VHH binders against FERM and PDZ domain-containing protein 2 (FRMPD2). Designs and how they scored, part 26

Target 1, 301 residues: FERM and PDZ domain-containing protein 2 (FRMPD2), of Homo sapiens (Human) (q68dx3r342to642)
Amino acid sequence: RDLCVVLLNGQHLEVKCDVESTVGAVFNAVTSFANLEELTYFGLAYMKSKEFFFLDSETRLCKIAPEGWREQPQKTSMNTFTLFLRIKFFVSHYGLLQHSLTRHQFYLQLRKDILEERLYCNEEILLQLGVLALQAEFGNYPKEQVESKPYFHVEDYIPASLIERMTALRVQVEVSEMHRLSSALWGEDAELKFLRVTQQLPEYGVLVHQVFSEKRRPEEEMALGICAKGVIVYEVKNNSRIAMLRFQWRETGKISTYQKKFTITSSVTGKKHTFVTDSAKTSKYLLDLCSAQHGFNAQMG
Below, E stands for the ipSAE of ESMFold2; O stands for the ipSAE of ESMFold2 at other seeds; V2 stands for 0.75 times the mean of E and O plus 0.25 times the DockQ between their complexes.

## First folded at step 10 (VHH; framework vhh_etentamig_d1)

Design s6 (from r6 with G50A; at its last look DockQ between E and O 0.50; V2 from the best seeds 0.00; counts 0 for: pae O 2.6 > 2)
Fold by ESMFold2 at other seeds, look of step 10:
Structure s6 (fold): chain B 301 residues (1-301), chain A 124 residues (1-124)
Amino acid sequence: as target 1 above (301 residues)
Amino acid sequence: EVQLLESGGGLVQPGGSLRLSCAASGFTFSSYGMSWVRQAPGKGPEWVSAIDTSGGSTYYARSVKGRFTISRDNSKNTLYLQMNSLRAEDTAVYYCARGGSETYYIDEGYFDHRGQGTLVTVSS
């Protein structure tokens, strides 16, 4: 009946559809509404446990909808069906994007991922990116700054964890001073510099998913980062990710799954590296994501 | 000794059809998912289709969906690929391999037991 699609600008679209409609039909409607022309980088995803999972275009909505959506969609029901328009494939340089609207979408998602702490970088870069986002929206430091009325809310530009470590007052002062001393930038020019900075980050374009070690230590949490260049294996400690292993596609012989297990076989050493996921469905998803990213790399890389 | 023997390839005009077969021996065929993969001249391997142990679930690459049909006969230890509406880009050596949709091959040296292949050429 009805589903909500969240766009990268924060807009929530209500989309009317048949129970047997496909993800592809919704994707086409949403991207047409947003006037997007470079569609190959985007996909529709659902959120599960703070992770985005991309959907195939031929997937029927009834296969992924919350319980009750098909038979009795209630307008006031908390069982709303929500999908997200997200970037699935990240270009190596923003200059490969032909349309300014496409570059704006990359900016919006990267900014959101920084603020929501899906993409990590050091404190100095976080402050720099916050200032660039301020410049994109407001341009130069306000000449008529009123001391008792700050011109921005720190939460809109700096991630919560950094605000907690520095305090809101210190962040306000540091970002304001950096903004005051910055060169004149506004709008698209500030967004392009934001993209230039983020595309150099180690986790740029990396899609991160929780997995666990096959080892006997039950509390050991890991993550896989899947991107155009290959797969990154992270150890997760204290909510912090540390890269342990990296597999470029040319160093990878095959990827396989069995039930909840996901295995990477190195073509350099012949060794198998096995990880445990929460379900066979998740294992298959990760394999399919690797296939898609490998194919994208061959086309764009 | 695990053995997979492909047959049924040949020269066909665009829009034509071919049926590939893969005879399996040396293992319990019904216990394994199976795949077809192909390799065009000068290109890396490309996954085409997969089927689970019973034949109840089938999977296809986007480039062949709607045109190709994978099937199996566990009583005869045989895997099939029906290829319809063939195009020039379908020209390749086709291999059957042990392992269903649960395996993505990047390096051709890592196929889990594949046959010698059968050449399909689509040309006018």
Scores: ipSAE 0.278, ipTM 0.703, lowest interface PAE 2.6, mean pLDDT 85
Fold by ESMFold2, look of step 10:
Structure s6 (fold): chain B 301 residues (1-301), chain A 124 residues (1-124)
Amino acid sequence: as target 1 above (301 residues)
Amino acid sequence: EVQLLESGGGLVQPGGSLRLSCAASGFTFSSYGMSWVRQAPGKGPEWVSAIDTSGGSTYYARSVKGRFTISRDNSKNTLYLQMNSLRAEDTAVYYCARGGSETYYIDEGYFDHRGQGTLVTVSS
């Protein structure tokens, strides 16, 4: 049987596997193909409702595969099985990453998350990050450049929402000027500065998942951000999220789930904060993600 | 006031079975979901299994699913854990607790064990 794994550089890798193959077997094949050596930060995920859900290595592929995948071994199968190679654990400082290829993967994911607006920051930082990505690819501003003629497509470097607010022309002019006036950086050096800037963002390394308020049923969308340092509770309105509460692990006594409910108990106040998810499986996943992130924090931060 | 008394632990060979009991008093047992939590030497508490008030819904940690069975007898105020196909990594002190929720303990102090637990040792 066939499944597709999407890599961070955009490659779509076809992986042949048996019905009894595990996620771990696919992960090993994919990371070997990509020549990755620092594997502990990565995982395979599936996408559901624009969110990524990481899979455990011992999970059998047949348990998560689309309907009909198991029974249709030919490439003419009606159901395509797609997984994503993503970063699950974000180091606090890029200096902990020993290989340039690993740092490049962090850069690729963070850049994509900014462009696709999964990771938010203010307008000034968005422009700065766009210039750094431009420097990573082009180096210094082209000396023979005529200012009115673009050498890059703005949508490859700046999120669509900012382009809409400023217009494409203004973005192009401002990014070009910032590039012209910037320090000499190229390739990996520009990527490292990109990483340094993104590591300062409040949502760096935060894995965001939709939940709902237990107390206010209709249309009260919320989100949980789970990361190495703890859990962030967001209120969501008009696709905009505002952090309402933050729980560092040291401020958290326990996390519990029951059916669709997910509860954080503060060790500071003893108060319980309960959220509703779309399924018992999602509640369990969030508990397991908290456990994994807490364990990672104890190792690295 | 609230008392939970665990029993039934002991030394067992790998692949063997044990049945744990938890006698409850000092509260209305049938009004609470219940759970089993274990603590291996030198490690923090680990949730094992949970059961709702009536016994109609049961929940298990992945490490024990298919091998352990939680049950309760509300007429006797007693919670049970049938442990089959025991492995060395099941070695721990087992506690019962009020609450039918799967729980990850970050602060060990938030596991309020009222009894001394019952030791299960799985050794060849």
Scores: ipSAE 0.655, ipTM 0.846, lowest interface PAE 0.9, mean pLDDT 88
ESMFold2 (binder alone), look of step 10: mean pLDDT 81; pTM 0.833

## First folded at step 12 (VHH; framework vhh_etentamig_d1)

Design t1 (from r6 with S57E S101T; at its last look DockQ between E and O 0.94; V2 from the best seeds 0.72)
Fold by ESMFold2, look of step 12:
Order: sequence, then C-alpha cells, then structure tokens
Structure t1 (fold): chain B 301 residues (1-301), chain A 124 residues (1-124)
Amino acid sequence: as target 1 above (301 residues)
Amino acid sequence: EVQLLESGGGLVQPGGSLRLSCAASGFTFSSYGMSWVRQAPGKGPEWVSGIDTSGGETYYARSVKGRFTISRDNSKNTLYLQMNSLRAEDTAVYYCARGGTETYYIDEGYFDHRGQGTLVTVSS
C-alpha cells in the first residue's frame, strides 16, 4: 500500500507500507528521509476542512485511510491517502533549535502559513516577510537583471489577498524597491530574520480550530487557538478572526470534554466557557492538544 | 456530607491485575457520573476513566484504554476500576470523583478529592 506525505518544502513523498502500519512508522520513514534530528517539534497530520489534525504515533493507518485503501492491494492513484509533515510545537525563540535544518523547517512552514493566510499579520509585516523570503532565495537585489522585467512571481512571496488590494504591478514594484534598499542578506541569515519577525506575531505557534458558541447564536462561527502559552478564543466574521478572550495555562483550572462539548474553566474567575465542536472526536482531540501544548510549555521552563 | 472511600490498592508486578472499589455516601450516587483520577508521586492529578449515571457509557484516557475497565453498581453505591496489564507508569494514588467527564487538570485545586485514595504500586 501507498500513501503520500507532503513535506514542508512542497515535496510529495510516496511511502510504501503494509496494511497494519502505524503513523509512527510513517513518521520515522519520512523524518529519516528528510534528515531531521530534532523530531519532538514535528508530527504527521491529516487535513479536514482546511484544518490540520495531528495523529498519534500508535494510530494504525487503516483507521484513518479513505475507504477502499485497505481492501484494494493496488490503487490507480498514488496520492488518494495524503498526510502532511507539520510542526506541532513552536519554540519561543529559534535559538532553542539546535540544527539549521530544523530552523529551515520552521521557516518553510511559517512562510507557507503566511502565504496561505493561516497566519495573519498587517500589510507592512507581510511586505517585510516577502522581502526576507526573496533575500533568502536571491540574496542581494539582482543588479544585472533588466529593471523593468520581474525577477520573481509576486504570488510566491506575498499572500493573494494583499496582491488583490495593491495590484500585482504595485506589489512587484514595491517589493523590488524594498529589496533594493535592504541590507545584504542571504540564505539562512535571511531565514533567521524571517523567524525573528514571525515569532513576535500574536498568532505565532497558534493552532486554530473552528468551534461554535453554545450560548449565543448556535450558527455563529468561533475558533479556538491552542498554543504553548494557552488558549485563545476567537470570534470569526467574514473569514476574519478577532481574539475575544485569552487563557494562559496559569489562568486555567481545568479543561473538560463531553460528547461535542469542550469546556475551559478559568481559575481567575471560576467561570466555565463551553464550545461546541463538530464531533466527540474533535472535542477529544482539542483536549489532547491542550494537554500536549501545556506539557510542551512546562518543559520549555 | 459527600464521602468517597477508595480501596483495593496494593503491590502488583508488571502485567498483573488489580480491582479498585469506591464506596459512596452522602449523596444520590445514581444521579452522578463518576471518574477515576490518579496522582503519581510528584505529579499532578490525571483523569483515567469516567462513567455515566447508568453505566451505559464509559470513557478512558489513551494511556489506559484497553487495559482498564470502569463499572458501577448503583444498588450498592459503588464504583469500580478493573486494571489489567499493569505497568510501572500506573503507580499512583487512585481517587474516585463525582463527574464522568474527561478532564485535564491544570490547577490541582480543581480536583476535589474527598477520600484519601488507594495506593497502587507496580513494581517487580
């Protein structure tokens, strides 16, 4: 049997496995192929409704595979079962990462999340990050290139929504001018600056999942952001999220789940905050994710 | 007053089995879901299993699923935990608690244990 694992550099890796293989076996194969040594930050995830859900290493692939994958010894399509290598745990500072390859993976995921608008920031920072990504790939402004001819595709560096607001022409000109005026910076040095900028963003390292209000309009979309520092509650309107409430772990007494419900009990106010998810499985996942992120935070201290 | 009395702990070798009991009094036992929560030396409370009011739905932490079985006898006001295939990591004081919902405790003060618990030690 075959499954496809998408790496952070965009590479699609075909992994051969038997019907009883686990997620852990695939993870070990993929990380060995990628020469990753600092494995504790990474996990394999599947994507559902534009959200990533991390899998436990002992989970058997047949429990999560599309129908037909287990019963057919050979597929006509090699990529019908797809997993993603993603960063689950985000360090507070890239200096805690011991290997350049690990820092490069953080850069790749953060760059992709910026471009795909999973990680939001203001226009000025988006342009700055685009220029840093250009510097990582091209170094200095290309003096030998025809000035009126573009040397990069704007969509590879700037999110589509900003291109729409500024126009492709204006983005091309402004990014090029910012690149020309930037200090010389290349490769890993530019990537480190990219990491330093993104680490200061409010949503850095925040894993966002859709939930719904129990007590207000039941159709009103909300989201939970789960990260090393705690939980953020968002209201979502027009695919734009606004932080409403934040729970640092020290401000949280307990987290509980029952069926589709996920409840945070504040240790500051004593109040319970309940959210509805699409399934009991999702509620359990969010509780387990909180436990994992809280544990990661403790080991960083 | 609500009282919960845990019993059945002891010293067991790895791979062994043990059955815990929790005698409840001072409240209508059949009106509450119930849980087992354990606390290893130097660690915070860890929810291990829960059961609804009738015993029709049971829930388990991943660390114990497939090895532990929660049950209740409402006629005797008693909660049980059958523990099989025990491991050294299961060593802890085991408490029963009202409330059957799976819970992750961040602040130990949010675990309201009413009994002294029963010690399970898994050692060769």
Scores: ipSAE 0.647, ipTM 0.836, lowest interface PAE 0.8, mean pLDDT 88
Fold by ESMFold2 at other seeds, look of step 12:
Structure t1 (fold): chain B 301 residues (1-301), chain A 124 residues (1-124)
Amino acid sequence: as target 1 above (301 residues)
Amino acid sequence: EVQLLESGGGLVQPGGSLRLSCAASGFTFSSYGMSWVRQAPGKGPEWVSGIDTSGGETYYARSVKGRFTISRDNSKNTLYLQMNSLRAEDTAVYYCARGGTETYYIDEGYFDHRGQGTLVTVSS
């Protein structure tokens, strides 16, 4: 059988496997292909409703494959089996990463998350990050540049929502001017500065998942942000999320699940906070993700 | 007064089996889902298995699924845990608790056990 793994550099890697193969076998093949040595930060995920869900190593591929994948071993369709190599565990500082290739993967994912608007920041920072990405790829501003001809496509460096607000022409001019005025920076050095900026963002390393309120406003959309530091509760309106509550791990007594319900018990107040997910599988996933992030935080501290 | 009395622990070799019991009193046993929770030396509590009020739905931690079986006898106010294919990692004090829901304990103080537990030791 064939499945596609999307790497952080955008490559689509075709992986040959048996119907009985596990996620772990695919992960090992993919990370070996990519020459990754620091594997503990990475996982394989599937995408559902623009959210990534990480898979356990022991999970058999046939249990998660789309309809038809098992019956047609040599064919692919619109229902192709696609997984994503993603970072699951985000270090607090890139200096904790021992290999330049690992830091490059963090850069690639954070850049992609900015462009795809999974990681939010203000307009000034978005432009700064765009310039840093240009410097990583092109180095300094080309001195022979004719101002009427762009040397880059704005959509590769700046999120679509900002391009819509400023117009593509204005973005081109602003980014070009900032690039021209920037100090010499190239390749890995520009990527490290990109990482430094993104590590200061409030949502750095936060894995966001849609949930709903159980009480008072059960139809209101909410989200949980799960990260190394704890859990963030968001209210979501108009594709914008606002942090309502934060639970650091030391402020959390326990987490429980039952059917579609996910409950956090605060050790500070003793209160229970219950959220509704789309399935029992999702509730269990969120509990397991909290367990993993809590364990990562303890081991890194 | 609520009482939960665990029994059936002991020393067993890897691959062996034990059956734990929990005698409940002081409350209407059939009205509560129940769980087994274990605590290894130096570790926090770990939820092992849960069962609903009737015994119709059972739940297991990944580490024990396929090896352990939870059951209950509401006529005798007793909860059971059949443990097969035991491993060294299963060595712990085993407690029963009211509530059948899967739980991740972050603060050890949030596991409120009511009995002394029963010690299971798996070693050669």
Scores: ipSAE 0.638, ipTM 0.829, lowest interface PAE 0.8, mean pLDDT 87
ESMFold2 (binder alone), look of step 12: mean pLDDT 82; pTM 0.843

Design t2 (from r6 with S101T; at its last look DockQ between E and O 0.88; V2 from the best seeds 0.70)
Fold by ESMFold2 at other seeds, look of step 12:
Structure t2 (fold): chain B 301 residues (1-301), chain A 124 residues (1-124)
Amino acid sequence: as target 1 above (301 residues)
Amino acid sequence: EVQLLESGGGLVQPGGSLRLSCAASGFTFSSYGMSWVRQAPGKGPEWVSGIDTSGGSTYYARSVKGRFTISRDNSKNTLYLQMNSLRAEDTAVYYCARGGTETYYIDEGYFDHRGQGTLVTVSS
């Protein structure tokens, strides 16, 4: 049987496996191929409704594969089984990462999350990050550049929503000018500066999942952001999320699930905060993700 | 005045079985879902299994699913846990608790165990 694993550099890796193979076996094969040493930060995930859901290593592939995958051989692309190698645990500072390849993976995911608007920041920071990505790839501003001939495509460095708001021409000119005036950085040095900037963002390392309010009327779209520091509660309006509450782990007594419900009990107020998910499986996943992130936070100190 | 008394623990070899009991008093037992929570040496509380008020719905942690069975007898105010295929990692003090919902304890003080628990030791 065949499954596709998408790497952070964009490479699609075809993995041959037994129908009885586990997620862990695929993870080991993929990380060995990629020559990754610091494995504890990574996991395999599937995508559902624009959200990544990480898989446990003991999960058997046949339990999560699309219909017909178990009964191969393949003839139709509609039975494609795709997983993603993603970072699950984000360190507080890139200096905790021992290998340059690991820091490069963090850079790749954060850059992709910025471009795909999964990680938000203001316009000035978006432009700064775009310039840092240019520096990582090109180094200094090309001295022989004719001002009317672009050396990069804006959509590779700046999110589409900002391009639409500023126009492609203004983005091209502004990014080029910022690149021209920037210090001499390239390669890993520019990537480290990119990491340094993104580490300061409020949503750095936050894994966001859709939930809903418990109110009978109206049912209101919300989101939970789960990260090493705790849980963030968002209200979602017009595809924009606004942080409403934050629970550090030390401010949290316990987390409980019941069917589609996910409940946080504050140790500060004693108040219970309940959210509705799309399934009991999602509620359980969110509880397990909180457990994993809390455990990671304790290890970081 | 809520009282929970766990019993049935002991020393068993890997692969063995034990049946735990929890005698409840001081509250209307049939009005509460119930759970088993364990605490291994040097670790925090871990929810093991839960059961609704009637016994019609049961829930299990992934680590014990297929090996443990929770049940209750509302006429005797008693909660049970049948533990089969025991492993070394099941070694812990086992407590019963009111509330049948799966729970992750961040603050160990939010695990309100009312009894002393019953020690299960799985050793080869």
Scores: ipSAE 0.640, ipTM 0.823, lowest interface PAE 0.7, mean pLDDT 88
Fold by ESMFold2, look of step 12:
Structure t2 (fold): chain B 301 residues (1-301), chain A 124 residues (1-124)
Amino acid sequence: as target 1 above (301 residues)
Amino acid sequence: EVQLLESGGGLVQPGGSLRLSCAASGFTFSSYGMSWVRQAPGKGPEWVSGIDTSGGSTYYARSVKGRFTISRDNSKNTLYLQMNSLRAEDTAVYYCARGGTETYYIDEGYFDHRGQGTLVTVSS
């Protein structure tokens, strides 16, 4: 059987496996192909409703594959089985990463998360990050390319929402001018500066998942941000999320689940905060993700 | 006064079996889901298994699934844990608790157990 794994560089890797193969077996094959040495930060995820859900190593592929994948030895339809190699655990400082290839993977994912608007920041930072990505690919402003201007597509460097607000023409001119005035940076040096900027963002390393209040009304849509430092509770309105509460692990007594409910108990106030998910499986996933992130935080120096 | 009395622990060899019991009093036992939580030496509390009010739905931590079986007898106000294929890492004090919810304890003080528990030691 065949499945597709999307790498952070955009490559689609076809992986051949048996019907009894596990996620762990695929992960090992993919990371070996990609020459990754620092594996503890990465995982395989599937996408559901624009959210990534990480899979446990022991999970059998047949339990998560689309209909018909188990019964057919080869793909015959558009029901392809696709997984994503993603970073699950974000270090607090890029200097903790020992290999340049690992830092490059962090850069690739953070860049993609900015462009796809999973990671938010203000307009000035978005433009700065776009220029840093441009420098990583082109180095200094290409003065010899005056005849073939523009030398880049704005969509590759700046999120669509900012392009809509500023217009493509204004973005092109502004980014090009900022690139022209920028210091000499190329490749990894530009990527490291990109990492330094993104590590300062409030939502750096935050894995966001939709939840609801117990009343389950549209105006009461919420989200949980789970990261190495703890849990962030968002209220979601007008396609925008606003942080309402933050729970550092030291401020958290326990986390519990029952059916579709996910509850955080504060050790500071003693108060319980309950959220509703779409399934008991999602509630369990969020509890396990909290456990994993808490454990990672204890190991990070 | 809610009281939970755990019993049935002891010293066993790896691969052995034990059956734990929890005698409940001071509340309407049949109205509550129940769970087992264990605490290994030097470790924080770990949720092991849960059961609904009727016994119709049971839940297990990954570390014990397929080896442990939770059950209850509402007529005797008693919760049980059948532990098979025991391993050294199962060594812990075992407590019963009201509520069948799966719980991750960050602050050990948020496991407010009612009894002293029952010690299970797995050693060759």
Scores: ipSAE 0.630, ipTM 0.822, lowest interface PAE 0.8, mean pLDDT 88
ESMFold2 (binder alone), look of step 12: mean pLDDT 82; pTM 0.843

Design t3 (from r6 with E102I; at its last look DockQ between E and O 0.23; V2 from the best seeds 0.00; counts 0 for: pae E 17.8 > 2)
Fold by ESMFold2, look of step 12:
Structure t3 (fold): chain B 301 residues (1-301), chain A 124 residues (1-124)
Amino acid sequence: as target 1 above (301 residues)
Amino acid sequence: EVQLLESGGGLVQPGGSLRLSCAASGFTFSSYGMSWVRQAPGKGPEWVSGIDTSGGSTYYARSVKGRFTISRDNSKNTLYLQMNSLRAEDTAVYYCARGGSITYYIDEGYFDHRGQGTLVTVSS
């Protein structure tokens, strides 16, 4: 049976596996192919409604595969089975990563998350990050100053929403000028500076999932951000999110689920905060994700 | 290794008092809020009380407010629960838990804790 795994560099790997193969077996094969050694930060995820859900290594592929995958050996059939190699645990500083290849994977995911608008930041920082990505790929500004002929496509470096606000022409000019004025920086050094900038963002390392208020009104859309430091509660309106509450792990007394409900109890106030998810499975997933992120936080020195 | 050791439980008559202790080790006690959770026979875990890092703010479940007092001594790494005016419905195993740690419930019958707990029995 055929399984597609999307790597952070954009490569699509076809993995041949048995019906009873596990997520762990695929993860090991894919990470070995990619020559990755610091594996604890990574996981395999599936995408549902533009959100990534990480899978446990023990999970059998047949339990998560699209309908028909089990019955259709090796040939593309009714449904394609696709998983994603993603970073699940984000270190507080890239210096904690021992291998340059691992830091490169962090760079690739953060760059992609910026471009796909999963990670928000202000216009100035977006432009700065675009220039750093240019430097990582092309080095210094070309000596041949052909301003009427662009040397890059803006959409590869700057998110679409910023391009629409500034226009493609203004983005091209401003990014080019910033690139021209930048210090000599190339390849890995530019990637490290990209990492330094993104590590300071409020949503760095935050895994965001849609939830709803416990009240009767479904229009009260919210989101939970789960990360190494704790849980963030967002209000979502007009396709944007605003942080409403933050719980550090030390301020969290307990997390519980019941059916579609997910509840955080503050250890400081004793207050319970309850959210509704789309299924009991999603509620349990969020609980397990909190447990994993809390454990990761305790492991970091 | 994080360790929590509860003690001070026992048999007491209705209206009586007990003081529970929780000795903490393996972490910086003063950096964490702390809680008491109890589990009565045949019931799921119930949060009882919480206290902030300094002991300046305390919180109580409605069922125990006015009767129980949570406190801590950061110099001794110890959490306390003074239980007064005890009732039969207070009979349970009492556990302490640190703030910033997570007690995981899936279906109200599950609870994750770090100590063995101390049994409090209130009967005539």
Scores: ipSAE 0.000, ipTM 0.140, lowest interface PAE 17.8, mean pLDDT 81
Fold by ESMFold2 at other seeds, look of step 12:
Structure t3 (fold): chain B 301 residues (1-301), chain A 124 residues (1-124)
Amino acid sequence: as target 1 above (301 residues)
Amino acid sequence: EVQLLESGGGLVQPGGSLRLSCAASGFTFSSYGMSWVRQAPGKGPEWVSGIDTSGGSTYYARSVKGRFTISRDNSKNTLYLQMNSLRAEDTAVYYCARGGSITYYIDEGYFDHRGQGTLVTVSS
C-alpha cells in the first residue's frame, strides 16, 4: 500500500508499507531518508480540518488511513493517505539544537507556518521574516537586477493575507528595498536570525486546536493553544484568534476529560474551565498533548 | 502504544518499607515528568508523587511527604517510589503515569492507567 509523507522542505515522499505497518516504522524510514539525528522534536501527524494531530509510534496505519486505502485506493481526497513530518516540541532557543540540519527543519516549519498563517505576527515582522527567507536563499540583494524582472515571487515569502492588504506590487517593492538595505546574510546565518525572530513571537511553538465553550455560542468559536509553557485560550473571530486566557503549567492543578469535554482546573483559584471538542478521542488527544508539552517544559530547565 | 509496567508491590507490616518500579516503553521517557497515583479499594484515584524529567524537582502529597521518595533512572526508562514507614491507609493499587505535578483524569475521576498497577497491602 502507498502512503505519502510530506517533508518540511515540501518534498512528497511515497512510502510503500504493509497493512500492519505502524506509524513508528514510517517515522524511522522517513527520518532516515532525511538524515535526521535529533528525532525527539519530530513526529508524524495527520491533518484533519486544517489541524495537525500527532500520532503515537505504535499506531497501525490502517486505523488512521482514509476509507478504501486498504483495498482499493481510488484517487479521491478520502482515498489519498497523507502524513506530515512535523515538529512537535519547540525549543526555547535554537542554540539548544545540536545539529544544523535540525535547526534547518525548525526554520522550514516556522517559515511554512508563517506563510500559511498558522503562526501570526504583525506586518512589520512578516516583512522582516520574508527578507530573511530571501537572504537565506539568495544572499545579498542582486543589484544588477533592480531595473529588470523581479527576482522572487512574493507569495513564496509573504503570507497571502498581507499581500491582499498591501497589494503584490507594494509588497514586491517594500521587500526588495528592505533586502537591498539589509546586512549581508546568507544560508544558515539568515535562517538562524529567522529562528531568533520567530522564537520571540507569542505563538511560537503553540499547537492550536479548535474547541467550543460549554455554553454553546455558535457565533463565538474558540481554540486552545498548547505549548511548552502551558495552555492559551483563544476566541476566534473572522478567521483570526485573540488570546483571552493563559495558564502556565505552574498555575494548573488538574486536567481532565469526560466524553467530549476537556477541563482545566486552576491551582491558583480552583476555578474549572471546560471546553467541548468534537469527540472523546479529541479530548483524550488534547490531554495527552498537554502531558507531553508539560514534560518537555521540564526539560527546558 | 505507551506502556507502563508497575512492580514491587506486596504484603508488608505497618512501619515497613517497599520499593516500587515502573518500566516505561513506547515513548521518550526522558521527555516526560512522571508521577505515582494510587487507588484504594472502593475509592477514587489519589495523586501520590511527581518528578520532573531530570529528577531535579520532586513533589509529594501531604499524606506521604517525608515517608515516600520518588526517583527515576532515565538510562533504564524506569521510575521508582521508595515507601517507608508504611501505614494501613497506604494500602492501594499503585500506578505510574506521565505528568509530574499535574493530575490527569480521563472520564471524570477515572484514572486512565496504562498498566495493571502493583498492589501494596499494609496489614498486621
Scores: ipSAE 0.013, ipTM 0.453, lowest interface PAE 7.3, mean pLDDT 83
ESMFold2 (binder alone), look of step 12: mean pLDDT 83; pTM 0.856

